# VHH binders against BTB/POZ domain-containing protein 2 (btb2), part 20

Target 1, 284 residues: BTB/POZ domain-containing protein 2 (btb2), of Schizosaccharomyces pombe (o74778)
Amino acid sequence: MSMNSSTEISQEPSIMKPVSSISSFVFNAGFLQGTFSDTTLIIKGETYHLHALFLGRSPVLLQKLIENNPKGDVHYTIEVETEDPYVTKESCLFVLSTLYCDSPRIPAEVNVCSVLAVSDLLGLDTLAFEASSLIEKSIRPETMESVIRFLDPNFEGLERLKMGMYPRFTSGLFNKAIQVMYNTLVSNWNTEYARLLCNLPFEVIKDLLESDKLTVGASSMARYKLANEIVKMRASFRKQNHIEGKGDESVVLAFDEGSRGIQLVHIAPGAESRRKIWKATSVR
Below, E stands for the ipSAE of ESMFold2; O stands for the ipSAE of OpenDDE; V2 stands for 0.75 times the mean of E and O plus 0.25 times the DockQ between their complexes.

## First folded at step 11 (VHH; framework vhh_6qgx_2)

Design r1 (from q1 with R54Y; at its last look DockQ between E and O 0.56; V2 from the best seeds 0.00; counts 0 for: grease 24.21 > 24.2)
Fold by OpenDDE, look of step 11:
Structure r1 (fold): chain B 284 residues (1-284), chain A 125 residues (1-125)
Amino acid sequence: as target 1 above (284 residues)
Amino acid sequence: QVQLVESGGGLVQAGGSLRLSCAASGFTFSSYVMAWFRRAPGKEREFVAAITGYTGYTFYTDSVRGRFTISRDHAKNTVSLQMNSLRPEDTAVYYCAAGSPSYWEAIRSGEYDYWGQGTRVTVSA
């Protein structure tokens, strides 16, 4: 009968330095130290020792607290389940800490996409909108790929990309990204920016190049030339990086009832696309 | 008297590992956030990692995430930093610190109450 001596860690009352403000106290003693914690929160297998009073600021957590304590127990155990890959321990710590603060700012060192994900998960709309705003402000030609990846990690399609994974907060981000790219291509076309396009999905490139907003040299031919250069660069990139199976891309001049446009087409492996000119039959 | 004594520094080859330790005395160890900072030659001191007391929350700078692990032994009043996959860029004097951050940014700002003398880590190419 081996008496497992549970070493009661005697929490000697640490002489708390006179805390200058309630905000400082609740952040340090409450959030960081878990002093007098009455709630165990579990997210993705990570455990947080928190306080029901502060968690009540989250509508999602409030509901869980109410549901899981019908008997009025002194200690709450709640779990939030998620498979969202953008929900991380670090982002959870930050977002949960904001429940102990007034008007928190998102620090530069914290992943803003993950903040958005956790904020959405916990129903913290104000923080989610702030995160979304920061993402929008971060949109540059150099960051476009990362934004696209965040909006649709699996690239399921253009419609999904337009909405994003969190439609309430991410809708419109794609259009803003595309607009930034249009402005960049029109004002300062260079090989460096073209290289960035090599990493974007075909459907995104198609949307970009076929848009009437892309006015290069005020001529359809100039537009065609640019599109063709980009397609060649992408092809070269695929070859250099041994990216197989994605087929070839080609630019076609399209004529519809007097309007000249370009169409980006995907060529299946082995198909000799000899046709440089397609008659766009108006699908009514 | 408050004391923080670092140990475990030394010379290591790139890709190697080191374990730093900091022994704390003179204060209530469990009530303080323990952190590691480093100062490379000609650079400013920078945050590396922090760990809270009872809650055991950990914080890392991006450059060390996945390679470094901070841990505490409350029975021995020690904080450790396991450093794996070391890089020449990790060469620095590493300092142990104890404090009570009052806001999120304070965890990384270096506003800690107590500091050790540091231990030198050199990573050769």
Scores: ipSAE 0.788, ipTM 0.926, lowest interface PAE 0.5, mean pLDDT 88
Fold by ESMFold2, look of step 11:
Structure r1 (fold): chain B 284 residues (1-284), chain A 125 residues (1-125)
Amino acid sequence: as target 1 above (284 residues)
Amino acid sequence: QVQLVESGGGLVQAGGSLRLSCAASGFTFSSYVMAWFRRAPGKEREFVAAITGYTGYTFYTDSVRGRFTISRDHAKNTVSLQMNSLRPEDTAVYYCAAGSPSYWEAIRSGEYDYWGQGTRVTVSA
């Protein structure tokens, strides 16, 4: 049996093997193996051995190729600088691989937020919109905190949350997240949402808990109890984590004969000023 | 003719380390993506890690990222898997594979052309 390489083969007709499809050859030999690579691309200190022809499908990389090699030299060296923590080695590999494919799909195991970040970096708008669509469809209690953190990684507040870090693609995701929270808050406030609710800006908590779109029991008292539990949880979180300078929060019952409304009140740090805050529904 | 032979399996306590090796035969070793897969008792084979040739790109399943490192020695025609911070869930037969993935998902899908016989790794609690 080990004699297969020593057998007489000269009499056998050569069998024409199927040629790899262009797409298969380009992906394997080109992207994965770097066969005939003519470009060294550097992103965040990581090096990729790639092909200018395919990289030119990125408007960002095309511009850098043109700027880097006006004489048409044999080898390109280009760099894309970023400090974005969502730009990761694996997500760069995936997004770069899409330049070697005709109709790529974002697979379930890839970090979609990182795909969006790299797609934005490289000017790949179609892929970035697809990533944003997948993020939107994935919003549920189990993913809510990660989506909100992606929108506002530095805790800048409501204006950042509304736009996200990539406004062309992430504007509106926060509103979608809030719509999901209206239907899921009561069942998840002290579990899946506990840490999230402690970190959200007061303005968001106030709008969420005061909204007619949120259903909490049959009366204002049920809503009042929930709001107080959340405010207490937020206060405990600040104390446990030594967070100072945020002032106090409280919940006031609305003086309404027909229903039991609530109002959340924030007393700013060092709030001795000419402006007063009252426990009535007239608080500004 | 590609032949793949794994070695380095054994018994190790949780938190410990183990290094697997896969010896390939022939001079075509560098033209393949090399990968490790594993099969836990009663479960399907799953992807662990892969490494390309010249480009040296590496791929990992999420559960091993940061703990396992795949590496390749072209002169010795070997691929290795350094496994650190081992957990009981890492208990499996580990298989070396070689192939030419033609699309992104194929890297992880088990559509590899050549397979070793496997080496057993047992991680005790």
Scores: ipSAE 0.639, ipTM 0.873, lowest interface PAE 1.2, mean pLDDT 85
ESMFold2 (binder alone), look of step 11: mean pLDDT 83; pTM 0.853

Design r2 (from q1 with V33I R54H; at its last look DockQ between E and O 0.61; V2 from the best seeds 0.70)
Fold by OpenDDE, fold request of step 12:
Structure r2 (fold): chain B 284 residues (1-284), chain A 125 residues (1-125)
Amino acid sequence: as target 1 above (284 residues)
Amino acid sequence: QVQLVESGGGLVQAGGSLRLSCAASGFTFSSYIMAWFRRAPGKEREFVAAITGHTGYTFYTDSVRGRFTISRDHAKNTVSLQMNSLRPEDTAVYYCAAGSPSYWEAIRSGEYDYWGQGTRVTVSA
């Protein structure tokens, strides 16, 4: 008759410091400490000990909770699967913490792109929009590359850039970035900004330089000159940095119905510079 | 009496590693978030890393992310900071702290309840 002495882990009542507010208590005891957690949430292999009640503020998590508790289990185990590289442990912690807070603010130390990603993942639209807004506000010539990378990490193309990875929240960011670039190029063309252009994908440069919004000196010739300078700079940059395999870029003057435009053409590596008179096919 | 005693500081070359340890006593260890802060010469104290009790959540300042790892041993009431790939800019007195943050920003704020005396880390170029 071996008396299994159930070592009652005397949970010494952690004399919870009189938490001055419910919000403080919920954040500290609830989120940070996981006190009385009833939910195991798994995201990208990381485990979070949370509370179903608060997770219910996420429509995505709410749905998962409902689906995973058909029998009224005391403990929920839910998993959110994602391959999104912007979903990080830190961003998950932050975004999940916001479920325990009123009117969360995105602090400067948190990666806003990652917040957007996690917010999108969890269906937290308000937070996602806030993150998007912050990204928009952060757009500067110096941050353009990072924004572009966020919108299209794999540089899949202009259409992807225009929509971004989270179309509901990132659509238009590219255009805003481009607008900032236009303004910068028109007002303060300098070598520093030129360098920034050297790091941008060809498609972005093409979109930028071919745009009628780029009013350099109010003349087509000025635009052509600028485009040509940029192309030369990019070429030089590629040479200096031993960036091989991207081919060459050239500026072509296009004449369509009396208007002079410019087109940027990519010349594939090894393709003989056949002076192809590019007939501006009127994109109907 | 509440005590936080840091150890493991010293002189290390750039690229080297150190492991800091903080022994906690006099309070319910598991009920507190443990954190490391540092103060470089002529600079203000800054947040380095934190780790929650039961949940084991970790927080890092950006400059140490991927290089430093904070961990806890509940059985020993210790918190550790493994510092890898140390840089001269990591030179500071490192302080162990215990607290109960009530909001997100408080995790990184100096608003902790208990503090150690600090251990000096010097990274030579």
Scores: ipSAE 0.839, ipTM 0.949, lowest interface PAE 0.5, mean pLDDT 88
Fold by ESMFold2, look of step 13:
Structure r2 (fold): chain B 284 residues (1-284), chain A 125 residues (1-125)
Amino acid sequence: as target 1 above (284 residues)
Amino acid sequence: QVQLVESGGGLVQAGGSLRLSCAASGFTFSSYIMAWFRRAPGKEREFVAAITGHTGYTFYTDSVRGRFTISRDHAKNTVSLQMNSLRPEDTAVYYCAAGSPSYWEAIRSGEYDYWGQGTRVTVSA
């Protein structure tokens, strides 16, 4: 190249580049590159170089920014503490990026459960509701175990399942999951649902298998056979995993009223008389 | 003018490691997001990893998470991809790219402005 030629100017491509749109510039230069960043944000030991102006769109971060500059410093340092395992670096990056956008969408490649967790942490209710809606729409046999684990990661039981870990956004997801199971249990109980059914609380299994909403073949005997197979699978799971003191589960025929001809029975752990209980009904 | 030069490709046994490097010249290195993509024979080019400049944020495709590490050296204007626990499925031509993604999905798309020539990685069983 010759810098002396007025007719042949060789320049760096960046010096001739058209000005980016405001939204593109803010996302790239601002969020991704941290240009003119004035805030160090720390979440779970990870550091983010961001801008108070944009972070202020989070009610949680705005409050911390206001509280964290009593002396008029030009740089903010704020921290958000959490033990939540669903709060991940990837999800934090995505959710924080939405503060730099007008109309963000949750893309397919991000973990929607983690997006919900971070959105809840940062007080971003609209995004959290969108994440919950996407989780609900994704409920199918292949995802069911993941959804149930997200609602009750520590196997606390039915009351946790009903609320989930983020009740404002996850209440009702369990009911939707159960509704899907009514239509998919018969075809998936020993495949996609096998491990899930072994880990669900007995109360859930009982309600599911006794429900009028579940259709199993043409007779109560078909339902009895399915329920017995699931109870046996759960017992085998407890034996294989050395889970003791859970008592016994069984299925009895019950034709008297709207129990669809069966009743699942559980004898609580530690009941002295449980060893003496005669199983009530013969298979007919 | 703008040049991205990959190095470090080669033949390696499954379970082995390889370090790719990409030397950048002809632009302000810290102004660009640097990424690695790969193309296996008969397959579409796919995203592997990306790293931002000053902020150092990293992004990975799921199949390499925990096995590959992207890093950059601003003093040397290089980006590296440390590939551990290699599998035959990692066999591909690996491309270094530089760009200015303007929305979230663009980080993983093939819309980067500048591309290297590629370096071949072969992982034998």
Scores: ipSAE 0.666, ipTM 0.882, lowest interface PAE 1.2, mean pLDDT 85
ESMFold2, look of step 11: ipSAE 0.642; ipTM 0.866
ESMFold2 (binder alone), look of step 11: mean pLDDT 82; pTM 0.851
OpenDDE, look of step 11: ipSAE 0.828; ipTM 0.943
ESMFold2, fold request of step 12: ipSAE 0.620, 0.610, 0.573; ipTM 0.870, 0.868, 0.851
ESMFold2 (binder alone), fold request of step 12: mean pLDDT 83, 83, 83; pTM 0.855, 0.856, 0.855
OpenDDE, fold request of step 12: ipSAE 0.837, 0.839; ipTM 0.947, 0.948
ESMFold2 (binder alone), look of step 13: mean pLDDT 83; pTM 0.854
OpenDDE, look of step 13: ipSAE 0.813; ipTM 0.939
ESMFold2, look of step 14: ipSAE 0.651; ipTM 0.876
ESMFold2 (binder alone), look of step 14: mean pLDDT 83; pTM 0.856
OpenDDE, look of step 14: ipSAE 0.833; ipTM 0.943
ESMFold2, look of step 15: ipSAE 0.629; ipTM 0.866
ESMFold2 (binder alone), look of step 15: mean pLDDT 83; pTM 0.852
OpenDDE, look of step 15: ipSAE 0.830; ipTM 0.943

Design r3 (from q1 with R54S E111L; at its last look DockQ between E and O 0.47; V2 from the best seeds 0.63)
Fold by ESMFold2, look of step 11:
Structure r3 (fold): chain B 284 residues (1-284), chain A 125 residues (1-125)
Amino acid sequence: as target 1 above (284 residues)
Amino acid sequence: QVQLVESGGGLVQAGGSLRLSCAASGFTFSSYVMAWFRRAPGKEREFVAAITGSTGYTFYTDSVRGRFTISRDHAKNTVSLQMNSLRPEDTAVYYCAAGSPSYWEAIRSGLYDYWGQGTRVTVSA
């Protein structure tokens, strides 16, 4: 025996309800419904009907409100210009809603990277730091490529990776991602990490595979074999995608058992006839 | 008397489309967030989509984002749900709801004030 929950639908009488709490009224009537809105905010062609009093909690929006109406007008029209692809309609709605709340929480249904981007755009540092913290905690093999792409969407290289696109909030995320890779590379190099490893700068691959923090089997030969497979995978990727002029990559044994046991080397284009000149074995 | 009346349900093959409609009467339509919820056999009612009044902001559950589109017609006091690329998992009774969410997560909760009787959608393989 059970009650069918779909049949528990209730009807509200026509009698007036009590006045809602301030927080409930501000969120519903203010943010969601735009009651008495005095500001038209435009971000990337999307329009939001909001309230200058609440928007003023954003330093960026406050400055724009002052600039567009220094004497105080009845209605504000302000625009925030950006070409940032991470600034999206849903993330803007969420971030703007936090200006109408005391203790906002970043929900699972919103892209945290986009929340960080909008928070940075609007000068909401606390929310941006919270978004960065959530990104850091979300770093796993299945999310790694998306995190790395977020840090360096234009494939600029190691310097961009270290800082990310929002340096005040994204500096250090790459280091955290690398720390996760030390524990997950061996099980994921040819699966979840395959495309990622092909697109990472050589310097990153070299540091990763040579690091004592990476454990590969019981011997230096296991590390050598893994490194060769990754270098071969990267070479195949460049050939399949017609990425030419990058030269060759190779792995050599380092004859110092107190070291990493291997060294990855890069041979510049046109140096193939001098390849042996540049290869040196570290002795330690 | 407040009334929400759903229509447009039916049987459709996977990959097909349906358009649900909800006619609202007996209250100030533009003062409410309008939403669609659904109840699959043996499951609890779950959020599908919502749309605000004069601002027109839209919200979707993850499984329907990009496939379903919610809209409202203020002249006719109706809210619609265009459902494309339907899957067997979309089989449910779809309910129209109206309410006044007071915080972000409430938009997706089942705490809406008014509910319709539902319209059945069946998606066959």
Scores: ipSAE 0.595, ipTM 0.851, lowest interface PAE 1.3, mean pLDDT 85
Fold by OpenDDE, look of step 11:
Structure r3 (fold): chain B 284 residues (1-284), chain A 125 residues (1-125)
Amino acid sequence: as target 1 above (284 residues)
Amino acid sequence: QVQLVESGGGLVQAGGSLRLSCAASGFTFSSYVMAWFRRAPGKEREFVAAITGSTGYTFYTDSVRGRFTISRDHAKNTVSLQMNSLRPEDTAVYYCAAGSPSYWEAIRSGLYDYWGQGTRVTVSA
């Protein structure tokens, strides 16, 4: 009969230093310390000890609180399920902490994409829009790849990129990114920027190179030359990094009813690209 | 009197591991956020990691994420920093701190109430 002595951890009431403001108190004693927590929140296997009153500021959490406590229990247990890879413990902590604040600011050290993801998950639209705005402001040639990856991590296609992972907040980000790239390529074409294009999906490169907004040297031939240089660089990059299976890329001059354009085509492995000139058959 | 005493520093080769410990006394340990900061030669003090009391939430600077783990033992009033995959850039004096941050940025700003004397960590190439 082994007497399991339940060591009652005597939670001596930590004499909290008098905090000068209610906001400071609720952040420190409430959020950080979990003092008088009445809610256990679980997200992706992580447990948070929080307060129902503050969680009610999230429409998603409010709904869960109402649904999960019909009997008026003293303690709430809520679980939010997600498979979103951008939902992280750190982003959850930050976003949840904002429920204890009047006007949260997104710090530079916090991943803004993850903030957007968690904000969307919890129905915090204001914070989500702020995160989206910050992403937009961060768009540079050097950050374009990361933005594109955030919009479509699996590179499923242009339509997905245009909408993004969170359409309410990410719609239009791709177009803005592309516009920045156009401006950069037109004003300051150099090999360094071309290198950045090596990491972008074929569909994105195709969209970029085939656009009439890409005006190089006021001639179709100059545009063609630039496109070929980029394609060669990409090919070299794939070779150097032993990227197999993606086929070859080729630039073709396209003639459509008086207008000269370029098309980027994907060549299957082993297919000799013999045709330098494609007749654009008007698919009616 | 409040005391924070760091230990566990030393010389280690790149890729090696160290475990730092900080023993706290003179205050209610469970009510304070415990943190590690570091100061490299010729650089400013920077945030490394923090851990809350009863909730056990952890915060890390990006450069140490996945390599360092902060933990605390309430029974012993100690906070530890397990440092794995150490790099030469991790060379610094490491300081233990105790405080009560009142907003998010304060967790990393160095606005803590109590500080240890520090323990030196040297990572050789």
Scores: ipSAE 0.780, ipTM 0.920, lowest interface PAE 0.6, mean pLDDT 87
ESMFold2 (binder alone), look of step 11: mean pLDDT 84; pTM 0.858

Design r4 (from q1 with Y32N V33I; at its last look DockQ between E and O 0.57; V2 from the best seeds 0.69)
Fold by OpenDDE, look of step 11:
Structure r4 (fold): chain B 284 residues (1-284), chain A 125 residues (1-125)
Amino acid sequence: as target 1 above (284 residues)
Amino acid sequence: QVQLVESGGGLVQAGGSLRLSCAASGFTFSSNIMAWFRRAPGKEREFVAAITGRTGYTFYTDSVRGRFTISRDHAKNTVSLQMNSLRPEDTAVYYCAAGSPSYWEAIRSGEYDYWGQGTRVTVSA
């Protein structure tokens, strides 16, 4: 009968250094250390030891707390389910920490897209709008691809891009990105910017090149030439990177009653599309 | 007296692995965040990783994410940094730190109460 002496690890009360402010105390002792935690929160298999009082600042978490404690238990166990790939452990830690703070700032080291995702998930609209604003401010020709990928990771279509994954917060970001690109192309066209277009989906390029806002040299021919250069660059890029199966792209001049435009068309593999000029039949 | 003693540094080839360890004494280990910082030649000290006490939350700089793993042993009062897929850019003196950050940015800013003497890691090309 071997008496397993359970060595009670005497948790000597760590003399918490006098914290100068309540905000510092709740952040350190509460959030980081989990002191007197009454809530186990699970998100995507990760466990967080938190406090119901602070979690109540999230309408989503508040609702879950109410639903999961009908008997008045001292300890809450709640789970938030999500399949959103932008919800990460790091972004969850940051966003959850903001529940312990007044007027948190999104630091540069944290992925702002992930902050938006978690904020949306937890119903933290103020933080979500702030994240959205930061994304908008970050839009440059060099960041356009990343923004587009965030809006529609699967490139499902132009309508999806226009709304984004979080329509309340991401609606309009695509249009802003496109506007930045237009301004860039019009003011300072160079081969470097054209290279950035090589990574964008066909539908985005089509929208960009067919837009009347793209005025190059005040002539339809100049516009055509530019579009054709971009298409050639994209084709070269695909060849160099062994990207197969996406077909070819071609620029055609479109003549409608009184207006000259360009159209970007997708050519199926093997189809010799020699037709440089399409008559736009008015689909009534 | 508070002591942080680093060990495990050395010379390693690119793609190799090292495990750093820091032995802590003289303070309440469980109530402090433990962190690793590094200083490369001619560069400023930078944050690498941190781990909280009871909650076990981990924080990483982007450049080491997926390659480095921070862990702690409460029974031994030690913090470890497993470094895999090492790169020449990881060459630095690595420092162990202990503290109680009061806000999010403080976790990475180097505002820690205690520091070790450091252990040198050299990654050859």
Scores: ipSAE 0.816, ipTM 0.937, lowest interface PAE 0.5, mean pLDDT 88
Fold by ESMFold2, look of step 11:
Structure r4 (fold): chain B 284 residues (1-284), chain A 125 residues (1-125)
Amino acid sequence: as target 1 above (284 residues)
Amino acid sequence: QVQLVESGGGLVQAGGSLRLSCAASGFTFSSNIMAWFRRAPGKEREFVAAITGRTGYTFYTDSVRGRFTISRDHAKNTVSLQMNSLRPEDTAVYYCAAGSPSYWEAIRSGEYDYWGQGTRVTVSA
């Protein structure tokens, strides 16, 4: 690799003044101001005036640019359709801004769930994984309900909770949330977790309360009383909110050895054929 | 060179509405975002809302999203803040600012180039 050894370099001081940095110019003049924009991008009815060169860093947007408008000096108009309520104007602005940056970071003030949703929409896997990691690190009693709601916004149940709405990035978050609940349920069940516990599927409540990973006092009676309080709270919630057709729940004492000592029982709606089975007793 | 003059502050009952305006005079290339900040009694100045001049992108702090609307009049080089559903905690001196943020976090920081003197908003119970 040869170096230039000629006298091409001037001995005089430079007469050129510094210009703004590339990163500053690209962010401000490019992203924020839309200077020389060649693309109209539409997401959920909101319009963004952007640049095909930078948008092409998104695999999703690149494909749309190729399919809908040839590259060059022709103006592009592309649309990304979604009904996802987590895709918001400010989250789109943030995620789109990362296409104009070399090493973007997710700042504390943005909604990380919405960043994940937009990142998934635009095929930005690295940013989506970073958002998922931040959601995992944010799981605590104060945030638990919002995290669980993000995983299953339509109350579809355990299978949705396990995957979340963006399975490539949200699979496993529910298991992490459950791990946090094992350590925090006893002190939060009637406060921070009250509404959450009322809305969780019975299968989750049963596994949580029957698990030896959950420590409740020193006796099986303490666990029985807690489980019964939670079941009563769930029943009151259904009555208060006029929720019918979900069946009944109960807690029975178990004869088995160990810290479990209880069993939660659910009689599903329309369980007439189940009436052929011996009814569980509270003594067992 | 650049001067920012706020107006529209005053006393308003909780649940009411108020519209702030900020008139910019003078021209610089670096004043392409306009923002509102506020300082409540005993608190430091905090970000409220911003709008880009050319593209019209808007940014809000969480506590005002859905209640406040920022807008810009290109012809008059003014920015307005429509404040609806006002609460006592919105009581503050509201400042207009202008500048050229060079990264995402700068939009909400207090590092804008130009500032107005502020207009007082008091929201009574």
Scores: ipSAE 0.647, ipTM 0.867, lowest interface PAE 1.2, mean pLDDT 85
ESMFold2 (binder alone), look of step 11: mean pLDDT 83; pTM 0.855

